VH-VL binders against C2 domain-containing protein 3 (C2CD3). Designs and how they scored, part 8

Target 1, 169 residues: C2 domain-containing protein 3 (C2CD3), of Homo sapiens (Human) (q4ac94r1171to1339)
Amino acid sequence: SSGLLDVGLRYRRSPRTAEGVLAARTVSISVQIIRACGLQAAAKALAEREPALQFSATVGVNASVTTHLSFLPQGEQRRTHPVACSFCPEFSHHVEFTCNLVTQHCSGEACFLAELLEFAEVIFAVYHENTKSASDIISIESCKEYLLGVVKVPTKELLIKRSGITGWY

## First folded at step 21 (VH-VL; from x01 with light chain S30R)

Design y03
Fold by OpenDDE, last read:
Order: structure tokens, then C-alpha cells, then sequence
Structure y03 (fold): chain C 169 residues (1-169), chain A 122 residues (1-122), chain B 107 residues (1-107)
């Protein structure tokens, strides 16, 4: 709910390699997660409801960021490494999403990526991972985490701006 | 209080269309996705589709592709599902359900409407 | 489509007993599984999301576990108010799919 996330989005055409009709049918969306700031306010707000976060809200959160393209299935989400004990974590994370130029699951007809991007968004979710829960030999996927905030970036500008989208959100 | 309000029932004839409404209140309408799920009598749940109220992006179950249309009215915080070419097999309770953003939450239905019973009969 | 298969279809338990409901996915859905409780004449209520996380207001006696293809909802000590249909759901890939449901009754 509070804080800012510095991110970059770029639309990259996959190099036309002679070997694959498939390669020519895919595009890469590059996502950069640079840094976050102001996470203390979010942590404090959450700590009012979750007493277990009171300590982290004062000393620093263990922040990670998930990235999801709204037009891709949930299973395609990516997550940064956690940055420990910081309200202003620097991630310097880069991820690329391979997207099909044509999908069959829109209005029954072939849907082009451009059409998807016009209405799509990149969703960033910032999480705090409690170190106490991490000590449990539980799968990383089962570790308790707390949502600090969500950032939504519309992708429509990727269709217009060749330089991509950058900024604080 | 967060709630999704749906009409109680609709009765339609085969071959006609119905437009079901889902009015959201108690939260920012555009900050959550809206999904539609139906349940035939005595049967399990079936996912119909989803819409992002902020941009209007939709995803449909192929089973309903071409027959279901999801829309939203942001000014009234209302989601709509139109189902055309109604069949007797479409008789079911139709639910709207909210989906929050989140790594593990996005796809989980945290708030449900009370459902609308659609009866398709000649 | 990913098929979610619940087992058993129905069960009757005595008060205070441990209840175990199973859900199997036809392919890996990682941890993108939710469980819902649906009482007669009511809409489903979210119990568990992300395979093992309790939704707000859900009693501690409910717990979820599992990953990939095998998932379990456990009620440590079943109560009278737990009589309901229980549904598992995957949201790993489209279309989202549900199990056929498990009916829980009290003896």
C-alpha cells in the first residue's frame, strides 16, 4: 500500500534464428527490478494487524519482489532473491518473459500479443519473509510471507515507446 | 464491509441470453480481478472466466468461449457476465468472486457473491 | 486442462476426529492450490490458499499441505459446524479447475 518500486520494462524481439518457426513466434518482455524504498511504512501498517512483524517493522524487512504478467498464467511468475533487513532494498534483478506473438485463447480467434499488451499489466508484489519462518526446514514455497504492497504497471506504453517503460511506482 | 451482491435468480428460455450483475462494495473495485464461477445443482465448481476491471482484459474458459462475455462498469463498481445461446445445461448458480493480487493469492477467490440461480427451461 | 481429483467423494466422521481430504492434480501445479468450504445453500468460503496458507478468519484446526500434484486439507479436530462440501482448486494454469468436491458429514 505504501512505498515505491523502481522498475523497467522493455519489449524485445527475439533474434530471428533460421532454426525455428517457434523463435519467430515469440517475443521477450524484459523486466528489471532495481530497488524499492519506503517499505517501513508498509511494514508498520501491517504490524498493526500482525504483531509478529513489529520487530521487522523497526529494524528492516527481508524483501522480495514477484513479477507477474497479467496475460500469462500464474505459474509463470518470477521472484527476486530476498534482500535482508532493509526498507530500501536494492535488487538489481533482471528477468525475461517469453511471450507468444499469437495466442489462441482470446475471443476464439487468434489474439496477437499487441492486443494483449494493450490491456495487460505487469504486477509486482513486494513481500517480507520472516526469518523465523525460514528456519523451519519447510519448503521455500511453504514459508510464511507477508505482502507489503502491490504495484501495477500498464503495458500499453510498450507498444508505443521503443525505449520501454521506466520509473518509480 | 467488503461484499459482492448478486441478484437472487433469473429464469430464461433456451436460446436466449442473460446478463448477470455483480455489484462490489467496501473496496477499490479496480484493485482486484473479478472471476465468474458456476455450480450446477449437486455438482462441483466450474470456472468461467476472469476480467481485470482496471483495463478490461479478459480470459475465458474455452468451454464458454464465444458464449460468455465479461464486462465491468467502473462507475458503479459492477461486473457483468453475459451468457448467450442458453441451454438447459447452463442451469446453475453463478458466482462472482474477487481475486486479490499476490504471489500465492492471485487466483484464489477470497470474496464470493451469494450467487445467482439461473434456470434455463422451456 | 489440469484435472483435480478429490478423495474421498464423501465421508462421515465423529466429532473431534482428524479429517484428511485429498486432492490430486493431473500435472504439477506447484503450490497454486486453494481449498474452499461450502455449506449448504451458501457460497464457497476460502479456507486455504497457496496450498498451505490459511485465509483470514479461518480456524487453526484447518491446515493445508502438499506441492506439485498431491495436496491435503486437514481438520485436526472436526466440529459440527464443519459439515460442508470442500473443494480444491488449482490456479497454476488456465483454465482454473476445481475438484469434484468432498462431502463431509458428522456421524
Amino acid sequence: as target 1 above (169 residues)
Amino acid sequence: QVQLVQPGAEVKKPGTSVKLSCKASGYTFTDYYMHWVRQAPGQGLEWIGQINPSGGWTKYNQKFQGRATLTVDKSTSTAYMELSSLRSEDTAVYYCARVPYGFRLFGAFDIWGQGTLLTVSS
Amino acid sequence: DIVMTQSPDSLAMSLGERVTLNCKASQSVRSYVSWYQQKPGQSPKLLIYGASYRATGVPDRFSGSGSATDFTLTISSVQAEDVADYHCQQYYNWPYTFGQGTKLEIK
Scores: ipSAE 0.509, ipTM 0.852, lowest interface PAE 1.0, mean pLDDT 90
Fold by OpenDDE, fold request of step 23:
Structure y03 (fold): chain C 169 residues (1-169), chain A 122 residues (1-122), chain B 107 residues (1-107)
Amino acid sequence: as target 1 above (169 residues)
Amino acid sequence: QVQLVQPGAEVKKPGTSVKLSCKASGYTFTDYYMHWVRQAPGQGLEWIGQINPSGGWTKYNQKFQGRATLTVDKSTSTAYMELSSLRSEDTAVYYCARVPYGFRLFGAFDIWGQGTLLTVSS
Amino acid sequence: DIVMTQSPDSLAMSLGERVTLNCKASQSVRSYVSWYQQKPGQSPKLLIYGASYRATGVPDRFSGSGSATDFTLTISSVQAEDVADYHCQQYYNWPYTFGQGTKLEIK
């Protein structure tokens, strides 16, 4: 695919006292979702399998972006507001994730966040929401979402670059 | 065609270790997480852990902490689960299962292997 | 750990009847619930994800509903091929956990 997602990643030490030794200190990872580009190609590709998306693939998609840190549970996933009818949406979205400095390793020993970041990733997923394509009256959702692309950014990059990370999908 | 291929069966003695394989094909191996789930005879499903084939990051069920080790070989698109200190209670069908990215999908197992029956007996 | 409790444990229904399977979480899991169908001697098959979204290729007679703690899988008109064990799963938090399963049979 030929899509581009412009994002920024930073982390700040924000010590917080929590119950338990492993949760005694936390840091905040800041994620900025700035803009996406080239979503038409992805939409057209998807429209080949989903005829209901042919119109949106021509005029513009309703794009939103989810952010997930791989070392946090799914419930911590965040999502931007949708930007309507654009192949180059600007989100200007900011989100912060609270992360423990120390966590439990698979062996049961303490593991520092730095070690986790060596192998972890930030996962961005771009979705299109199409209310017109929704035909299932049984679903609790009135709209259907379609995955346009996924960008995975290794968190080890945070050790080298503080911000200005771009991803392609 | 997307598929996960597992060996049919393994027989081990208590106290030993086993390394189960899961061969992926029909998709980009590193674009999906790989999970392992087991099912004892006549019982429900139990989650063991997950691995990101791209970076190697793992998360384990604490129940298996210290005994289960998940690895991948990207060159062969194969996931492995090693389980040590085997007990009779470890007798079960062990499944590898793919998890795609998605807001509501990431954590759902969309493709499963056929499973490997592990029998632990003296 | 989040406990998923399914009900009933087993169910026998006549062809064409509406089937309702329940799954209750010990705490809120939002909509991060999946349902699986497992036929005898086979691996589980994904039916529903995100509590209410059908997986690709799943017949329209299957539907999921619910949020937070109470979830339901519905078969609008049960068919002979629907004989299987059904499992609910939460993936809101680690560890991922499954219900104990519901066995569906046809009378």
Scores: ipSAE 0.569, ipTM 0.860, lowest interface PAE 0.9, mean pLDDT 89
Fold by OpenDDE, last read:
Parts: C-alpha cells; sequence; structure tokens
Structure y03 (fold): chain C 169 residues (1-169), chain A 122 residues (1-122), chain B 107 residues (1-107)
C-alpha cells in the first residue's frame, strides 16, 4: 500500500458516575482520523487490476476510512464519511471506543486492559467508493469498495505516553 | 505464490498434547492474522482462535477452555497451535488460515493450509 | 454464541440450474458473513466476504446477498466443478462461527 494517514490515539478514563458500576470499569480510547495523502499512487496501482478505477486514479478518489481496535469485535468498527474526489482527503473525524478495564479470559481469569493494549493495534483501512458503480444496484460487483491501503498502529505506547499517539502512518 | 504448509497427519493418545505447525510463504507474515479452524470427520468447521503475528495478541474460542495455545515464530514465518489434554473428540483436520485486514475482510479466511489430520485414539 | 444455520442440508441439481443456498444467523451479524467452497478432500476456499463481495478468482456465477440475519449464496448456472460442501461464516463477534454446511451434488 502507498500513501500516508494522519491519525491520533488517546487514552481517557471514563468519568465514574455514581450510578453505574459499569461506568467505573470502562475507559475510552479516542481515535482521530485527520487526513490522508498520496492516495493517487495506491489508486493507480489498483487501477492496473481494476479498469473501473482508471478514471478515479487520475482525477481523485472518494475515500473513507474504517477504524478497528484489534481486541474488540468486528461489530465495533467505525467508518468515516467519504471525502469526494481527492488524493489528499481531510476527514477531521473523531471516534471513541469504550473498553472494559477488566475482561475475562476463556479460563475465567481476569485480563486487564493494560495487557490487551500491550499487544493490540488500531487498524485503519482506506477505501475508495466508485460512484458510477454504486448507481448500478443490479450488479453486486458495482457495489464493490476498493481497498487502497491499511495502516496498523500498535497501542502499546498508550501505556507509556500520557499524551497519546499521533503521527503519519 | 502465497501458501500455508501444514504437516499431513498426527496421531496422539488421549491426555497428551500436540503442537501443530503452519509455515507461511509468499507474503509478509506479519501483515496478516493467523487463525486456526478444525473440522471433525463429516462435520462443519469450528473456529479455535486467532493470533496477530506482529504483536502476538491472541483470541480463543472459550469452548477449548484454555487447552489451545497459539504462537508464532516470525523468523521462520511459522504459526503454531498447541492443544493439550487431548480427547477422542479432538480428532479432526486442523487448518491454519490467513485473514487480511479490511472493514469487510477482517475475519474472512482468504488462504488456507491443506490441514493436518489429528487422530486421538487409545 | 451466534448460531449460523444453513439450508438445505443437501441438494442435488442439474447442470445449468440456478442454485440457492441459505444461511440464517441467530442474531444480526450485519454484513460480516463469508462463504466457502470445500471440494472433497480439499481445504475450504473463500468465495464471498462481506456478504456480497466476491473473492479474487471466483467465477461470476457465484454471488452473495443478504444482511443482518438472512444470507444467500447463489450459483446462477451450476457446473460440474461446483460439487462441494458450502459453508457460511459470521465474523461479527467472537467466537467466529460456521454453519453446519450444505452439500451440493449434481444429478
Amino acid sequence: as target 1 above (169 residues)
Amino acid sequence: QVQLVQPGAEVKKPGTSVKLSCKASGYTFTDYYMHWVRQAPGQGLEWIGQINPSGGWTKYNQKFQGRATLTVDKSTSTAYMELSSLRSEDTAVYYCARVPYGFRLFGAFDIWGQGTLLTVSS
Amino acid sequence: DIVMTQSPDSLAMSLGERVTLNCKASQSVRSYVSWYQQKPGQSPKLLIYGASYRATGVPDRFSGSGSATDFTLTISSVQAEDVADYHCQQYYNWPYTFGQGTKLEIK
């Protein structure tokens, strides 16, 4: 994959509300998706195999980004709104993932969030949506999204850096 | 060529342990998750667990109650699954399978090993 | 655990016929469903992911549809080489679970 993604990760303690034991045992991982760049190279590479992308690889892609925490189920993934016709889309997207401080292992043993974060990663996937293909409801192939690239950010630094993790990936 | 290579067969007695290997080639080993799935004779597929070769994070099916241990050797691009306290019902073909990243892909097994037949009998 | 139930358990079709395989989830799995083809003596092969996306190299006659709880794999014109077991899978939540499989034969 080619291109870069500007993202930020922060660890926040959820405010303990007196009303819920559950609130006291959760934290929030804040994810910021700021912008991407260099998506043209990715689009061009993909266009070699997908002729439908030849036009977009020239004029601009309709980009969206999905976010997934590796230790959360697939259903917890989030997606940005698409930014149309750009190789350097600005998303300015913010999402928070609620995480339990303590989870249970299969054996019934307690697993702390710190243990999860030590080995976990945040996964970003950048997609292009072909609007011409999306208009054709009849063809399943026309509804296909194209993966431009994947970014993986290890979460282990969240255990050390109070300010969080930021940068281009 | 992308491939996952597994040994053909293993024979074990009940109560013992087995460590199955899965050698990956043709791709960057750490760019994909590795999952393990088994299939008893004449039965459907059963998910055992997953490992991220990059960081070593694992997730297991609770059905195995901690009997399964997934590991990787990055230097040899090999994934391992150890299953302890073997039972006759553990007799099955054990597959390693690669999972790519992606919103709709992450969880789909795009490449499979040929499987290892594990026979557990007294 | 999310239970995936396939139907029918088995079917025999004539060459060229349209084949419809069903998979029902015990709860919503959104579109996080994949379909696999497993020929006799072989490992499973990915056909469909994300409920409706065809994997690389999969013939056009294969298509997937559905969302939430009801999913379908369709073969527009079944060929002799399509004789296999077909498995649906959800990867919406852990543990990942498979259907019991559907056996497709040619008359």
Scores: ipSAE 0.449, ipTM 0.842, lowest interface PAE 1.2, mean pLDDT 90
Fold by ESMFold2, fold request of step 23:
Structure y03 (fold): chain C 169 residues (1-169), chain A 122 residues (1-122), chain B 107 residues (1-107)
Amino acid sequence: as target 1 above (169 residues)
Amino acid sequence: QVQLVQPGAEVKKPGTSVKLSCKASGYTFTDYYMHWVRQAPGQGLEWIGQINPSGGWTKYNQKFQGRATLTVDKSTSTAYMELSSLRSEDTAVYYCARVPYGFRLFGAFDIWGQGTLLTVSS
Amino acid sequence: DIVMTQSPDSLAMSLGERVTLNCKASQSVRSYVSWYQQKPGQSPKLLIYGASYRATGVPDRFSGSGSATDFTLTISSVQAEDVADYHCQQYYNWPYTFGQGTKLEIK
């Protein structure tokens, strides 16, 4: 038993109206970050080398989750609000990524989103930050992020499953 | 100790290709993105591209699209950058650098190799 | 491409002086900016990430600030070992781009 993240992924496209204007179309990839559990094991493992985590590993972490699509730049990542002092936080967080059905690589070559999704993944990073206060806000050391875990979910199944992908990872 | 080890120098003729290596040690190779950056003599730093070692997905600076190829060998924790159709203006120090997952750190190059000096001359 | 423009191109400072280096992005990069120190004959070393967060092991005299398009790196009291080139970099969007660099010398 180790830490787990409860997520859902969904893809929406307009198949019959796309014939005329493919380049102008956008579609949504919706991501739900529902909750996590079992974070104490990760926090305790980190606390063995990080003295700043000793208290949090005992009483609860201030967890946040970032979401990154592998085919988008880092600036497109999204973040949940932190949930304080818990090893099983409830996020109930929803984001939508608007993507072009046909997109261009840096070289100008066009490709379909389906081609990207065949090899892509959604990456979730679960991390702790110490509680912020006026003193902590002015100190970089007090705001250090501590990575608890990374979850990678392949996007290939979005091309097949009508209802999307959901579950614990 | 976390390290990215690169060979010190390579000399090539125009029109040929080169495959530069970057051996990672002291960390889990597949838990970080690997990027390649070059620095021509007297010039600034220029991003070449990135590779996700776990899935193999790549992204290139359009300037190098079609000439640069990034690969990894997970069994040896080694990243490779191949550059084809070499020209004299490709003479530069080529660095590998890793990027951690996370939030504010995600995209920053936290560890760099010492660089390989590639000289392209006839 | 997002252009990162640094100023000044070079400067010479006396020990103990306060140094401010500037970096301007051609469009908003939010806070996705890092700063690197590159000492002569060495590879770059991360100083600042997320515009204002100090990397592990970086002395307190280094600080970063700014958002959107205007960013600064400040060295509160310059030391002899701070002789280096300093680069800003955006990691908001591809291609990732660097400023042309600022060379710091001690006079």
Scores: ipSAE 0.665, ipTM 0.842, lowest interface PAE 1.4, mean pLDDT 85

Design y03
Fold by ESMFold2, last read:
Structure y03 (fold): chain C 169 residues (1-169), chain A 122 residues (1-122), chain B 107 residues (1-107)
Amino acid sequence: as target 1 above (169 residues)
Amino acid sequence: QVQLVQPGAEVKKPGTSVKLSCKASGYTFTDYYMHWVRQAPGQGLEWIGQINPSGGWTKYNQKFQGRATLTVDKSTSTAYMELSSLRSEDTAVYYCARVPYGFRLFGAFDIWGQGTLLTVSS
Amino acid sequence: DIVMTQSPDSLAMSLGERVTLNCKASQSVRSYVSWYQQKPGQSPKLLIYGASYRATGVPDRFSGSGSATDFTLTISSVQAEDVADYHCQQYYNWPYTFGQGTKLEIK
């Protein structure tokens, strides 16, 4: 699995939350999924085990990216729209995750989000999805997803870099 | 080719602990979440928790919080589940199962181990 | 916790018959539902994910449908090797939960 994904991460405490003594109680974590490149190598590697990918590995993949935070459940994942027939797709996709400033640690203890970010990750999954083909004789309902690669970006640098994290991974 | 290998059985006494193993092969260990699920005799499936092998981050079903500990050894591609303060109601088959990254598959258990029967009795 | 309720608890069918198994969630889980087949003495095997997508290697006679709270697994023509327990599972939110299962037998 190879290739590169251009992403950005930032956080900012929200001033618009309901307030008692403190100014803000939530944080927004912004995730930008800008583009990918070099996906042909990953597609060729998969095509060695999956003959259905031989054509896509030659002409281009239909790429999408999902993203999730390691401390949120799977239902909170987000997804780009697919970009057809490319090994260097441009997504220009932005998502926001709203998180509580004070949250429960996995041990059940209350903690600040900053403590959670020390060990957390933002995870990106890049996958190809075949176009659906309907046949007059056989109805094919499987839209199989093929994982091209996974990118994991530790969130601990958000504790240090005030402008956020950006770059190729 | 893709396999999750677990020992067949373990027998333990109440009040002790057990550390169950799950050895992965045929895939890149850190590209999948590892989950643990148990099934008491004649009963349904119960989720214990998950671990992300790359960062070691865990999430537990609250029922097991404080008793279960999930770990991994990336060098041997092995996941472990330790359960402490064993009781007779912990008698069950314990499965490891992996979850792929992706979209619609993300959260589904696509490959299961064969399970370890843990028997807790005096 | 999101409760997954399966029906029926068990059934016996003749070869070639159509089977419909139901699973109801206590709140919306969108399409984050999977179905597993567990043959006697074996570990579960993934059949359906995302409510309606067949896992690799699963025969075409298995299909899933549903969204939000009501989900079904259909076996269009039951075969002898389909004798098993069938479990639905939600993976929308923690803790992930399973239905109690449906036992399918052949008469």
Scores: ipSAE 0.646, ipTM 0.837, lowest interface PAE 1.5, mean pLDDT 85
Fold by OpenDDE, fold request of step 23:
Structure y03 (fold): chain C 169 residues (1-169), chain A 122 residues (1-122), chain B 107 residues (1-107)
Amino acid sequence: as target 1 above (169 residues)
Amino acid sequence: QVQLVQPGAEVKKPGTSVKLSCKASGYTFTDYYMHWVRQAPGQGLEWIGQINPSGGWTKYNQKFQGRATLTVDKSTSTAYMELSSLRSEDTAVYYCARVPYGFRLFGAFDIWGQGTLLTVSS
Amino acid sequence: DIVMTQSPDSLAMSLGERVTLNCKASQSVRSYVSWYQQKPGQSPKLLIYGASYRATGVPDRFSGSGSATDFTLTISSVQAEDVADYHCQQYYNWPYTFGQGTKLEIK
């Protein structure tokens, strides 16, 4: 079976602060990453290709989740804290992305965020971190993160309060 | 085997348009972003733009001022880059390149096409 | 746009020597840097992503380091097959930008 990621997406208008004209042209996309489950199957599948994951696939993975809005630069990506040794980690992570209401098209024409959201997606990636090797700077391989799965959520579903999503890369 | 196949060469006159193709195989086409990068003779690499084959979302380098248009045909797993108002300065090898999802990988080009040499001359 | 500046432009090394290639960003790009090897007449090949992670199939002699603005690609012991142009790239912000490249030759 594939894993499950429990997330919440919300669309909020940025509060108008008296001092900032810029606040009136931004919105906030709130992302809540609640929990994951079924990560053992993903870890076992990956362990067939990565022997270093054989132990973790049996005992538990150190899971973290990254969040990326496809229409924002990679620098805006966020990451949860890692949850150690679990196939069903509880993250209870909250993050907000500030988005411009109006952006510039390649043609120079103004494009509203609503138009972008029709074709955009929120990307969640679940990683396993090898904690035993994190302190060893000598071996780059020891610091390797392992991608367990990816969930892509169309942004048209941003109005969903809470959803369980299954999608593995 | 994962591969991106591009035509070898195109010759165009200034002011015309060209549409370059990139056929993907060996993987799920919609699970990766497709980017386009060009390289003028003896020069460095220049990013043109990207497209998400799944939703069709695109991002362009503003340097091209709307001259570039990226599209995909999901049924044939083929990406296209159209460049209009061609100039002599557009003479370059044009590459399509795949980008996987991932916190650290997203933006790195893990698979490249062989490139198409576009020559723009009178 | 973020400018990526590579140094040196070219270098010639003897077999077995340690090679160090540098890439400097005009502003912080955190760790969103990749390195590519491009042999003559070929497409670029991904070597390093995330500043310090080797791509699949890349020999252990290649390593990447750095963060924020200063990045380095190191070849611990250069081999004849390493003759190529090397490119650094940032993908922290749009537009993605590359360095001008470094040409590596063997003496």
Scores: ipSAE 0.463, ipTM 0.843, lowest interface PAE 1.1, mean pLDDT 90

